# Ledger of designs, part 10: VHH binders against Uncharacterized protein YOR238W

Target 1, 303 residues: Uncharacterized protein YOR238W, of Saccharomyces cerevisiae (q08634)
Amino acid sequence: MDEKVELILVPCHSIWKSSSHPSDNSVNLGQLPEYWHLAPFQYEGNDHLAFIKHGLTAIKLLLQRFDTATVIFSGSQTKKEAGAISEAQSYYFLFEKLIRYVMSNDNIDVPNFDNELRLLLKEVKNLLSSQNVNVDELFYGGSITTEEFSLDSFDNLIYSIYRFEEVNKKFPQKITIIGFAFKMPRFISCHAKAIDYPQSNITYIGIDPKPANYNQTQLSKYYDDLVQMEDKNALSLFSSDWYATKDRLLTKKRSRNPFNRTAPYAQNIFCKENGKRIEGIEDDEEYFETKIKCKMPWSSPRQ

## First folded at step 1 (VHH)

Design s2 (framework vhh_sonelokimab_d1)
Fold by ESMFold2-Fast, scan of step 1:
Structure s2 (fold): chain B 303 residues (1-303), chain A 121 residues (1-121)
Amino acid sequence: as target 1 above (303 residues)
Amino acid sequence: DVQLVESGGGLVQPGGSLRLSCAASGFTFDDYAVGWFRQAPGKEREFIGAISGSGDSTYYAVSEKGRFTISRDNSKNTLYLQMNSLRPEDTAVYYCAAEYSDWGYLEYDYWGQGTLVTVSS
């Protein structure tokens, strides 16, 4: 057991349907959009394949870090139609199933996976085999876990930091975020800054959705639209509501919480004693300067 | 205050057609992407199709493409689903949903109460 210093954060964006049975008797490994609770826009980009790339990249990184990292899948119970299963728990179950599948089968080519996924899966299988990894130890030993209360990307970062401390009894000295490349600016320029986490201690690995059978013109329009919508609906909002305590971000956060869950993290300064989120911060710059700046456990690593 | 209200469901013979409507109120309709979902008895909710706020982009589940057409009229704050060549397996409660287009968030901001479509002889 080495000292755990790195948080490998995977923000979740969907809920995998573990109970969906393929009509052709193939195994459900999340390879079809019908195996996920997808939003309409997630179909065009084959977002579900990007979700699988995110999780496999996190596991690859964990295997390379030799017990110095913890992988955290982050996302709450956000879908009434899915019931009491979180985004994070569904990813955890999917990756446990997928890793057990590749360790138990000689042919690991999954139908509907693209070439990037096929290569990544072989790379992960090779690392698991060369290190003689016990899959039960990998998933049950605390190196891979869930954070199940996040309702937006700000929560993904701050709640996963507190979850890391809950599991390892220390705050992370380094964070690697594996998510969509088009979302990198909100994590680095908005969220990390808002909580005074040193940008030099954050690595971002971006893997975007990829539409199938698009020509170069269609692909350029898709990514341009993606960046424009990200700016309009998230980045610009977080630039004026750093902590998602106001206006549209708060309304969105409430709509994502159909089971009215509250985060259980001790020392979470963004929640009241009753677990409810703080609301109505009028001046985020003043709040940062007076309550956050140089006052967080991570503001001075190893202090 | 914010509402989505589906209408146009009913009993129809196999091979028939129906047009469903979804009336939106209490929000700026053309800022939202809107879609249709259905849920058959004993099954999970299934995506049918969606249309962007401007109406310029449409997305369909493969199994429904060619039989179902989604459209919107932003001047009337109304979403439509034209269903042709209906089959008994199309029997379900049909829901409309609206999402402030957020590329990568897995939520719909608003859902309707649904309208029942029964395809039977």
Scores: ipSAE 0.005, ipTM 0.321, lowest interface PAE 11.2, mean pLDDT 85

Design s3 (framework vhh_sonelokimab_d1)
Fold by ESMFold2-Fast, scan of step 1:
Structure s3 (fold): chain B 303 residues (1-303), chain A 123 residues (1-123)
Amino acid sequence: as target 1 above (303 residues)
Amino acid sequence: DVQLVESGGGLVQPGGSLRLSCAASGFTFDDYAVGWFRQAPGKEREFIGAISGSGDSTYYAVSEKGRFTISRDNSKNTLYLQMNSLRPEDTAVYYCAADTWYEGSLSPEYDYWGQGTLVTVSS
């Protein structure tokens, strides 16, 4: 009955191995690092558990705003070793499997999940029961969908906005991003500004990786290193290449596209007529001032 | 400045009823989801229920559904919790909270909290 007005965006960071089966006869619900296509740096923090927290938090929020929100998992086919499966599609399949497991079992204790995950699972199960939302309605009713062409965090934001419009016939009036806390500055200070999306209409929920068995000193060092690497490898680069159309960011984007995917979104101003991403913007500030500022469907009323 | 003030707590016998009130000031009350939480001695704070800014949507913890009813009066900037069939295990400090992020949030990280009102259920 209510129009869909809120995009709940989950940027994806890996691909779940749906075909992996544990030797101990337990169910694969993404609870072990070996069930994911992880990069080396993602092991220290148990990043895979943070991925599951991101998706469960998104589903929890969706249930609290069921008639007005759409959850979008965002991420392309980024790994040759995974085959032609997107990050977004693998998250969708994982969460469908996980929620069905939770609704079919009285004891929902999943081995290797931490206490936060166990509480999130109980909250989601309770919300589904109290609101009489069945799992098929949740996953097949259009409230949860995928965006499968994003190759970096800028794409996560802009392509999910276009995907939201494709599904709901309207652009989102509000965006909630659920991701790593250490990545918040690039989404708010770089990406949202670059597309003239009002920051007052964006909420960011940050859930970071957490190494097991680290003391407070080790944790502080770990998070300091995350922030330093984030600045070196992303934030400083987006400050001088707002749209990832040149130099190191473009090289990284191309390396993440082994299946040569092109985004199909109508009215996507960042793609050429053939669907290929625009490249080589000489002056990002001039591009913003002349092509984007106060000209986007979501631009603030004048001011 | 944002302020939430709970009232209506007290001593009741098992099977009794209580209605708690939460008076809100310092923000546009009808724009925000508000909810009730409780904390018993030595236990974690637990969610009871929340209501959207308009009052059209309500969310409850499954264990409390049917015994507790949450409502609001936006003309008075007041949130209510009607508690029926009270049990000794309902003994706790009850807190009102406002969430500036979402309507009907179950988050334990609500932005604004009241000071709490004590409910004791004993004979």
Scores: ipSAE 0.000, ipTM 0.121, lowest interface PAE 18.2, mean pLDDT 83

Design s4 (from s1 with D99S Q100Y Y101D E102F F103D W104S S105W Y107T S108P; framework vhh_sonelokimab_d1)
Fold by ESMFold2-Fast, scan of step 1:
Structure s4 (fold): chain B 303 residues (1-303), chain A 122 residues (1-122)
Amino acid sequence: as target 1 above (303 residues)
Amino acid sequence: DVQLVESGGGLVQPGGSLRLSCAASGFTFDDYAVGWFRQAPGKEREFIGAISGSGDSTYYAVSEKGRFTISRDNSKNTLYLQMNSLRPEDTAVYYCAASYDFDSWGTPYDYWGQGTLVTVSS
């Protein structure tokens, strides 16, 4: 009904194994860690269940926003073992499969889903049914799409903004990020500031991993360790390397690009004239002041 | 060239114990999180456990916790899996895998060994 104004961003954290089949007649809906290409730290918290909660929450929000929002799953082809399949495309395929599953079945209990996931599935099914939503239109009509070139969280934000403009012909006036709560500081305090996107126009919905059967002491240690690792491995690094163009962040970004992909976004100011990514920015504050501040399409309201 | 070579597999009786080793070469072992996976015939590859590059953090699949212990010796570039109270259901090819860590959590596993067969039978 209204123009598309809101980007609902889902940063991706893994690749779903769509070709993995259970030994019985149960369906693969990402409910087991074996159905994903997980990093070591993603097993303890059942991160794969949090990934599914992120996507379902994004679809729920989309349905509540009517025609004013676009959901973008963001993540590149980051896993050599997975082949030329992006994180974003694997999420897109998983959620298409999951939504078709819940719309074609009266009993939507999925083994190994927790109570929060079962409630989200019922809420999404009820919204789809009450609004008489066509599932093909939902997935093929442009309301849910992919951004497939991001190699880190900085890319997740900036490339999804460019992807939103590619799809909707205008930049988002507001952004809702649905991701891990422990990662919120990097998106709000580092990435949004680095690209001059107003923090007041960003909403963050945090859904963290949750270890099963942990007592309060074990949970407290788990979340303290997550925050400490987030600071060590990301937040402190982005504070001194705003655009991930040097040092450890660049090394991590290069290791995540086994298929040597380059972003195609026409207004991408982070590429040189030859299409290669900008690397080795010596002074991030000077770069921000001279190239970013008050110069981005979103730095002030469109007139 | 990067290599991961598993050893220690074989035939063992139910209730027995076995220790698997994985020798790493061609990369800075301490920078990588390393883990164990297994695959039984007709089944998907299943995670068993992983250990961070520093050795400070370990992760286990809940079903194997208490029976299996993962450890590493960075001075020998070697990963270990100690398996106790083995059952016929533990019969599988066991793989080691490495993920770039920087003394932290790493990315999904990029390097895999060829596997070692463990058969639990009487």
Scores: ipSAE 0.027, ipTM 0.493, lowest interface PAE 7.2, mean pLDDT 85

Design s5 (framework vhh_sonelokimab_d1)
Fold by ESMFold2-Fast, scan of step 1:
Structure s5 (fold): chain B 303 residues (1-303), chain A 124 residues (1-124)
Amino acid sequence: as target 1 above (303 residues)
Amino acid sequence: DVQLVESGGGLVQPGGSLRLSCAASGFTFDDYAVGWFRQAPGKEREFIGAISGSGDSTYYAVSEKGRFTISRDNSKNTLYLQMNSLRPEDTAVYYCAKDYYDSSGYYSPEFDYWGQGTLVTVSS
């Protein structure tokens, strides 16, 4: 029987400032926006709280599926101001710190967490306590790891699949993606299809940013604006550049790679022999039909 | 060759108001979010607010919401910051910044800013 069959994928969206020390005696658990290297558009919705919800949800699922799942935080070294620290590594360190905090304290009411986070944290604490979890084993035993070369959401999916194979020696039979709900269409309708991964084997858990103190009309406008910006700046682009190897998506990818990193995964079909990413796919439909469809390790078996 | 040129800084009394401008060139202005940052002597750069490429969405640091208003005029490739109820602690050099705004959750390794900044001094 396959011991590790499920990839729990957490696409990362920022870098936590582990070296940031709060005023006085408070603990940095990522609860304030100034504890993150946020993009301007990430402030209105308290995106940093959504990042914490994503990781806690992944840990919750892992605790329920410990023998069969691997959590992978996915994201490269995307910010010069942060130094040689990946998004994925910063999430890993934050969640190790947060889980140790939860296990060491009876009062786990973290200031600036919203009600959803407080309930989720209590649920995670209950699972950790009921299973008598060894925190060192949880983080150092191989069930939680990082993928540190992804520069966009397409990379998040394909590189995490190859990272899973690197760690577990097998490709995942099931993928659970925990991310923003408004980004679900790109993962399901674009990325999974582009690599011939069966959509029936993917579960998407969507947790969106949530502005504080907005009335229903303001919330509706906020989420409508998110969907419109998602379409304009990502979804429509992935519809004509499935593999992010040309045009605006490639330009964005190059600008997010200040340390010029390349993925070292064996069998990665999107890297050349010298480790450089593949570029300039002229006809994505032809590439899919000739190189991808029914040819991937996860494509339908020949029997 | 992104270029951002800030203007409008100066000396104001506590409780006063000031409007900053940022003239942008070298990129398709309405495709990118742009924002304002400030840096006081001896302190790290602090985020103030940003506005989406269309101008339909605005984002503020919690501490500045209500006192500062960000806006843009895409026909003039210009970003604005309206500052009200100014306090001595608002004394800083104010910088305009461009972001590779996209909903994929990735952006440039650092905010693109090419201005010299504009000094705002709040003193009696």
Scores: ipSAE 0.000, ipTM 0.351, lowest interface PAE 11.3, mean pLDDT 84

Design s6 (from s1 with D99G Q100D Y101W F103Y W104Y G106S Y107T; framework vhh_sonelokimab_d1)
Fold by ESMFold2-Fast, scan of step 1:
Structure s6 (fold): chain B 303 residues (1-303), chain A 122 residues (1-122)
Amino acid sequence: as target 1 above (303 residues)
Amino acid sequence: DVQLVESGGGLVQPGGSLRLSCAASGFTFDDYAVGWFRQAPGKEREFIGAISGSGDSTYYAVSEKGRFTISRDNSKNTLYLQMNSLRPEDTAVYYCAAGDWEYYSSTSYDYWGQGTLVTVSS
C-alpha cells in the first residue's frame, strides 16, 4: 500500500485559449502562441512549448511514481480577458485534451511541436499503454489536480503545499518542481528557505524556452538576457522581500489578481483572520526567525 | 482615470510607412511594460511588439522584426510603433496595452486602448 508523499509542482505561466479554433483541420493543442494569453517576453523563446513540456514531464514522472505522487498545476485567474479561468485550470484541461488525443490517434505528430515535445509525447503514450492506464482514472482519480490562487512563484510553492494537504490529508515529504531552469535559484534558495522547507527534500527539473532557428551566438545572447531579466525582475527582489508583501513584488501580485481572489487554505499562516494575504512585513529575517523557523509542519527538528 | 489613447491610423498605400502613437494617462507610465497588438476582421488579436518600463528591453513577434519598431518616451507618457514596408495583410485595428513586465511570470496586460484602424490599400 503506497501513500501520497510527493508533490509534483508545475508553476503555470499563462492561460491556454481552449476556445481558439484553427483555420485548418488541425486540433488546438496549445502548439501556436495564438492559442495562449502570452505576455510579450514569452514569444521569442516559444514559451508556450516549454509550458507543454513542463506538464508532459510532470505526467511522465507521475506515471513512473506508482501512486506515491500528486501533480499540482499552480496558478490563479490572472487574465481579465480570459474570464474566470485560472492558469492551473487551463493547463489541466489542455493536458487532458492532449493525452486523450495521443491515445485516440495513430499519428501523434502535432504541427509546430519541436523534436523534444514529439519525443516526450511518445514516451508518455508508451508509458500509458505499457501500464494499461485508464485516462479517466489518471485525470479524475485525484492524482492530477489544480491550485488556483497563486499569484507569484512564492505562492506557487506555499499554496501547492497547502493544496497537497487539502487533497491527501498530509503534507508532502518531498517536492519535485518542474519549471524553467533559469528560475531554479528563486525556488530553492529563496522560496524554500523562506518557508523552512528542507532543500534536501526538493528536486528541480528545469526546462527552458528555446528560440527556433537561432545560431549559437543568438542563443547565448537570448539566455544571457533571460538570466539578467530574471535577476532584475524577480531574484534580486525576492532577496529583500521574501514573502512578496511590499514594493514591486506586491504591485505585481495585485496586478495579477483582476478578480480579487483570496486563498481558502485554513492552515495558511500568510493570511490574516479576514482571509486576506498579509502585507508590509517590515523585517523578513525577524519574521522568519520568530514565525517560520522550526515552526512549520514540514520543518526539520534540527533547523 | 487610467487611459490609453491610440492615434496615427489611417489609409496608406502598399510599401508605405506609418507611425502610430499611444498616449497614456492616469498611472505611472515608466512602471509598466507597454506593447502593440493588432486584430484583423475575423481573426484573433496578435502580438506585434513590447518594450519594458525603462525602455532598455524590447521584444517582437519573429515575423515583425525588421519592418516594425517599438519605442517609448517616458517624459511624454507616449508609446510609438513605426511601421515600414506596409502590405495589405497589415490592415487591422492596432491596440496599445500596458501591463507588468516580469519575464516568465503570470502577469497580464491590465490596460487597453480603444484601437486605431490602419488600412493598407491602393
Scores: ipSAE 0.006, ipTM 0.348, lowest interface PAE 10.6, mean pLDDT 85

Design s7 (from s1 with D99E Q100T E102D F103I W104L S105T; framework vhh_sonelokimab_d1)
Fold by ESMFold2-Fast, scan of step 1:
Structure s7 (fold): chain B 303 residues (1-303), chain A 122 residues (1-122)
Amino acid sequence: as target 1 above (303 residues)
Amino acid sequence: DVQLVESGGGLVQPGGSLRLSCAASGFTFDDYAVGWFRQAPGKEREFIGAISGSGDSTYYAVSEKGRFTISRDNSKNTLYLQMNSLRPEDTAVYYCAAETYDILTGYSYDYWGQGTLVTVSS
């Protein structure tokens, strides 16, 4: 029994529509934007293909870690029209379906996947085959699981740490985050710092959306705009609201919780015993110094 | 005081055409991507298409390819959906929605209209 020491975190950004069926008898593997609850800007970037790259990269890493890691998909029930399915659960269902498809078919060329996805899928298939992986053990054995209460990126990190402990009975010694490259600064410089998780124990793997048919000038502007908006709307806000408990960050967090769900993590210091989130922290620096700094289970060296 | 108001729905025969309008007020229309959704009786709400704030980019659900066209007139703060070759299965309440682009929390449709009914029969 190897010790589970690494959290492989996949922040989720949408809900896959498992009940959607193509008109041409091809299987729904998330390859078309209409198979997801997407916003218009997510269409521009083909964000749905990036979501699939994130999850496949997480599974690839899991296989390369020889069972010392746990993959956690993180995201709550954020869309009333989708019903009682979380972003995280929809990713879990999609990747179970995709891996079973890969193991059951010799030809794994999925229509509408780009070349990066086709190569990644072949690499994952080769790892599954070479290690003689049992797909039921992979998905039902606890190596891949969900965190279904996160409403923003701060929640993605802290709730996934507590979910990891719930599953493995210990906190992660290392975290690998697989997400959009343009979001890396908020996870490393804001969220890890705010919870006193050592930045040296975090690896970030960035895979960005990739607009189709853009020339170099259009592509450069697209990515420059993403970085500029990230600085303006995330880094600036998290600099003065470290825990998303006030102002615009709290308003957005509440807007993403149509089912008014509460987190069940008993050790989570950012929730009360009744699962209600802590709100209205007046002085984040004081809160960090008095409640967080050198007081978290992960603030101390681990063996 | 953001408001979206759909109009142009009604009864149409199979094979007919309709153009829906969505009048926007209370926000800078040109700064928002806007789209069309529909909800048929007993079914979930589905995406039809969206158009960028400038009007330079359009996105469609594959199931509507070639039959529906989205456009906007920023001088009139109005979004349009041109629907051709209508079928009984196109019967639904049609909604317009304005997308907020929020890198911090992700993407959402924060502003919705009240809908306009399209019935394809007879």
Scores: ipSAE 0.000, ipTM 0.271, lowest interface PAE 13.7, mean pLDDT 84

Design s8 (framework vhh_sonelokimab_d1)
Fold by ESMFold2-Fast, scan of step 1:
Structure s8 (fold): chain B 303 residues (1-303), chain A 120 residues (1-120)
Amino acid sequence: as target 1 above (303 residues)
Amino acid sequence: DVQLVESGGGLVQPGGSLRLSCAASGFTFDDYAVGWFRQAPGKEREFIGAISGSGDSTYYAVSEKGRFTISRDNSKNTLYLQMNSLRPEDTAVYYCAADFSEYGWDYDYWGQGTLVTVSS
């Protein structure tokens, strides 16, 4: 088989409630908001449907790459109410369930899925069938895995790179990120720069939430508010705190770690002593120039 | 020292209305999203609605949109939930919570709750 060279990264945003069962005969495939541990801001846009689109798009891309990629779902155990289950693990289990459902049924219409999801499901089923893919091999063979220690989008990128190396014994030569379109600027302009990963080796596939039954005025307000909130609460903060080691970003990161977990990636220079994070970087540009630039395993590409 | 204190719960007949209040202290109220959750006996805590720090954006669980309205008065550090057309299924302890995250299930600060009973 060809060497694994591409990281397909899916940053996770919630935990699927695998134990939730409807009172009727329907199957829980994440299609209702009540099947997720959603934050308040995730209801209006039907964010849960966007999560499913992200994962299905990742699996579709994996199949189109003839298994030269690894899909990594990235997200830690961030919710006390969910217990000891990570965002990443819940996505992994949901997509295993969904793919097995699709392969065992001729009618793959899932109630409450939109037309994009129905099309993606059909495309994935057709690719699995045309390539004669074994579903057990797909999920258990190492092509799809989890990164379960990320607490923010900076962690999503850097931890998934080290998770990729842990699984494949090589760092990725290219990265495809599948996430919300409104979050693209932080990954490309902030996170990739902060770790000296070449922007030319990153592809971003953006899929945003879609409120149902909104008129043009309501949609315009929804997306405007989304972009303003992204700038105020994330993008502007990462522009002055590249590594989330200070002030509001550090406070947010600590609050997202209710089980006080530490990352196991020994090669990760952003962690010290037993996985504990670096805090309080006084000058991020100086840190980048002296510790990061031309010093990362990916900093010296040959072509 | 963050505190959230709910009030306004009680007994109401089916089809009736109630307005709940949540008094906040110990943080800059205007800077953070706050929301309402409820929990019936033997069930998981469920989300009802939330409002951004400025009040410009409101978010509702699909099942509650139209019957419940969330609002805030930043001059009084108070969050409100207006509940209309109440049903016996709305019987629960209602909690307010502060979310210091941008997006994510990071509610670290909860009130003690106020009981709403819908019964004839």
Scores: ipSAE 0.000, ipTM 0.350, lowest interface PAE 11.4, mean pLDDT 85

Design s9 (framework vhh_sonelokimab_d1)
Fold by ESMFold2-Fast, scan of step 1:
Structure s9 (fold): chain B 303 residues (1-303), chain A 125 residues (1-125)
Amino acid sequence: as target 1 above (303 residues)
Amino acid sequence: DVQLVESGGGLVQPGGSLRLSCAASGFTFDDYAVGWFRQAPGKEREFIGAISGSGDSTYYAVSEKGRFTISRDNSKNTLYLQMNSLRPEDTAVYYCAAPEGYYDWLSSPSYYDYWGQGTLVTVSS
């Protein structure tokens, strides 16, 4: 059997516009906000640069753990204007393009990347070169793949676990999540707990958006606002709707599913036989105690 | 050669306050997230929190929120941990640590590779 034991999960937050072209003969590698289908709130912090840091960090870890890890980009077809392209698929295509760019160029300075991205690209290039990596095997060999049905962060975790089992024939023994640091509490304290996945087997790598040219006062306000909005719009909601099956979280899910996609995970306890997500769980604590606790393939016998 | 040196530990009464310092050298301090950890006798190393290279973001473990504050002074290559309302269960050796990578490992305790030797904090009457 394959020795793949680690899921490296990258929750996706937007769709890259692969067909957008620079006016200066540079290559589109996602470095400008107009190369993405961004929501208005994603501009201030240059969220698109954080997306690229997330994926490059995942590839860095994969290169260090190639025999034991699988990278999964997670996110559904969430934008009508983008067409039938998932967030996950667009990240996969972007990172394939970026790695091929890095391997085919001596100068890897991408215009509009910040210093962190430039340092990260050099680190990734060094790993690729020192290990004599076959880029086709990296992207086509099953070590990097997509999960294309997730509509929220809870889906990102549970669907990627089942996607990992689909490709590797066993559930992950450890999970590394690479995402925004301000979103760590929902993954660790809400989502992992809700599915009885041992928190000791989860590592979270947080990389936040970074506004350009802000002074310390502006940065402090930006991150304070970010944490407050996260609590208001997500963390507090997940505390009373653990599985996103009702109220505001369900309304958000429906608004993010313009192509009416359904998850294909028939064995997933959170999905009906037709692949549709379970809705309207009346008592989340009772559901956890009776259906989830100590009953999942990844549950610790002594939790 | 990367060096992290903690200082400021000592004996403090329950309810007291203490500020720890960590002096960093041998790397570009401003480019790295830096974190605080502690280890009580016979226990595993516990993550307290971390601060981004620029100081723009801080992340705290849930158990430590509100009592401990992390800050940094990049002009002095120094990291700080302000500890308030100390309890006997806070007795531990406190370590500062930096990741091996060039970017924010803010909330990932398993990726801190460069460690100081620690400073002992004893909370006792």
Scores: ipSAE 0.012, ipTM 0.414, lowest interface PAE 8.3, mean pLDDT 85

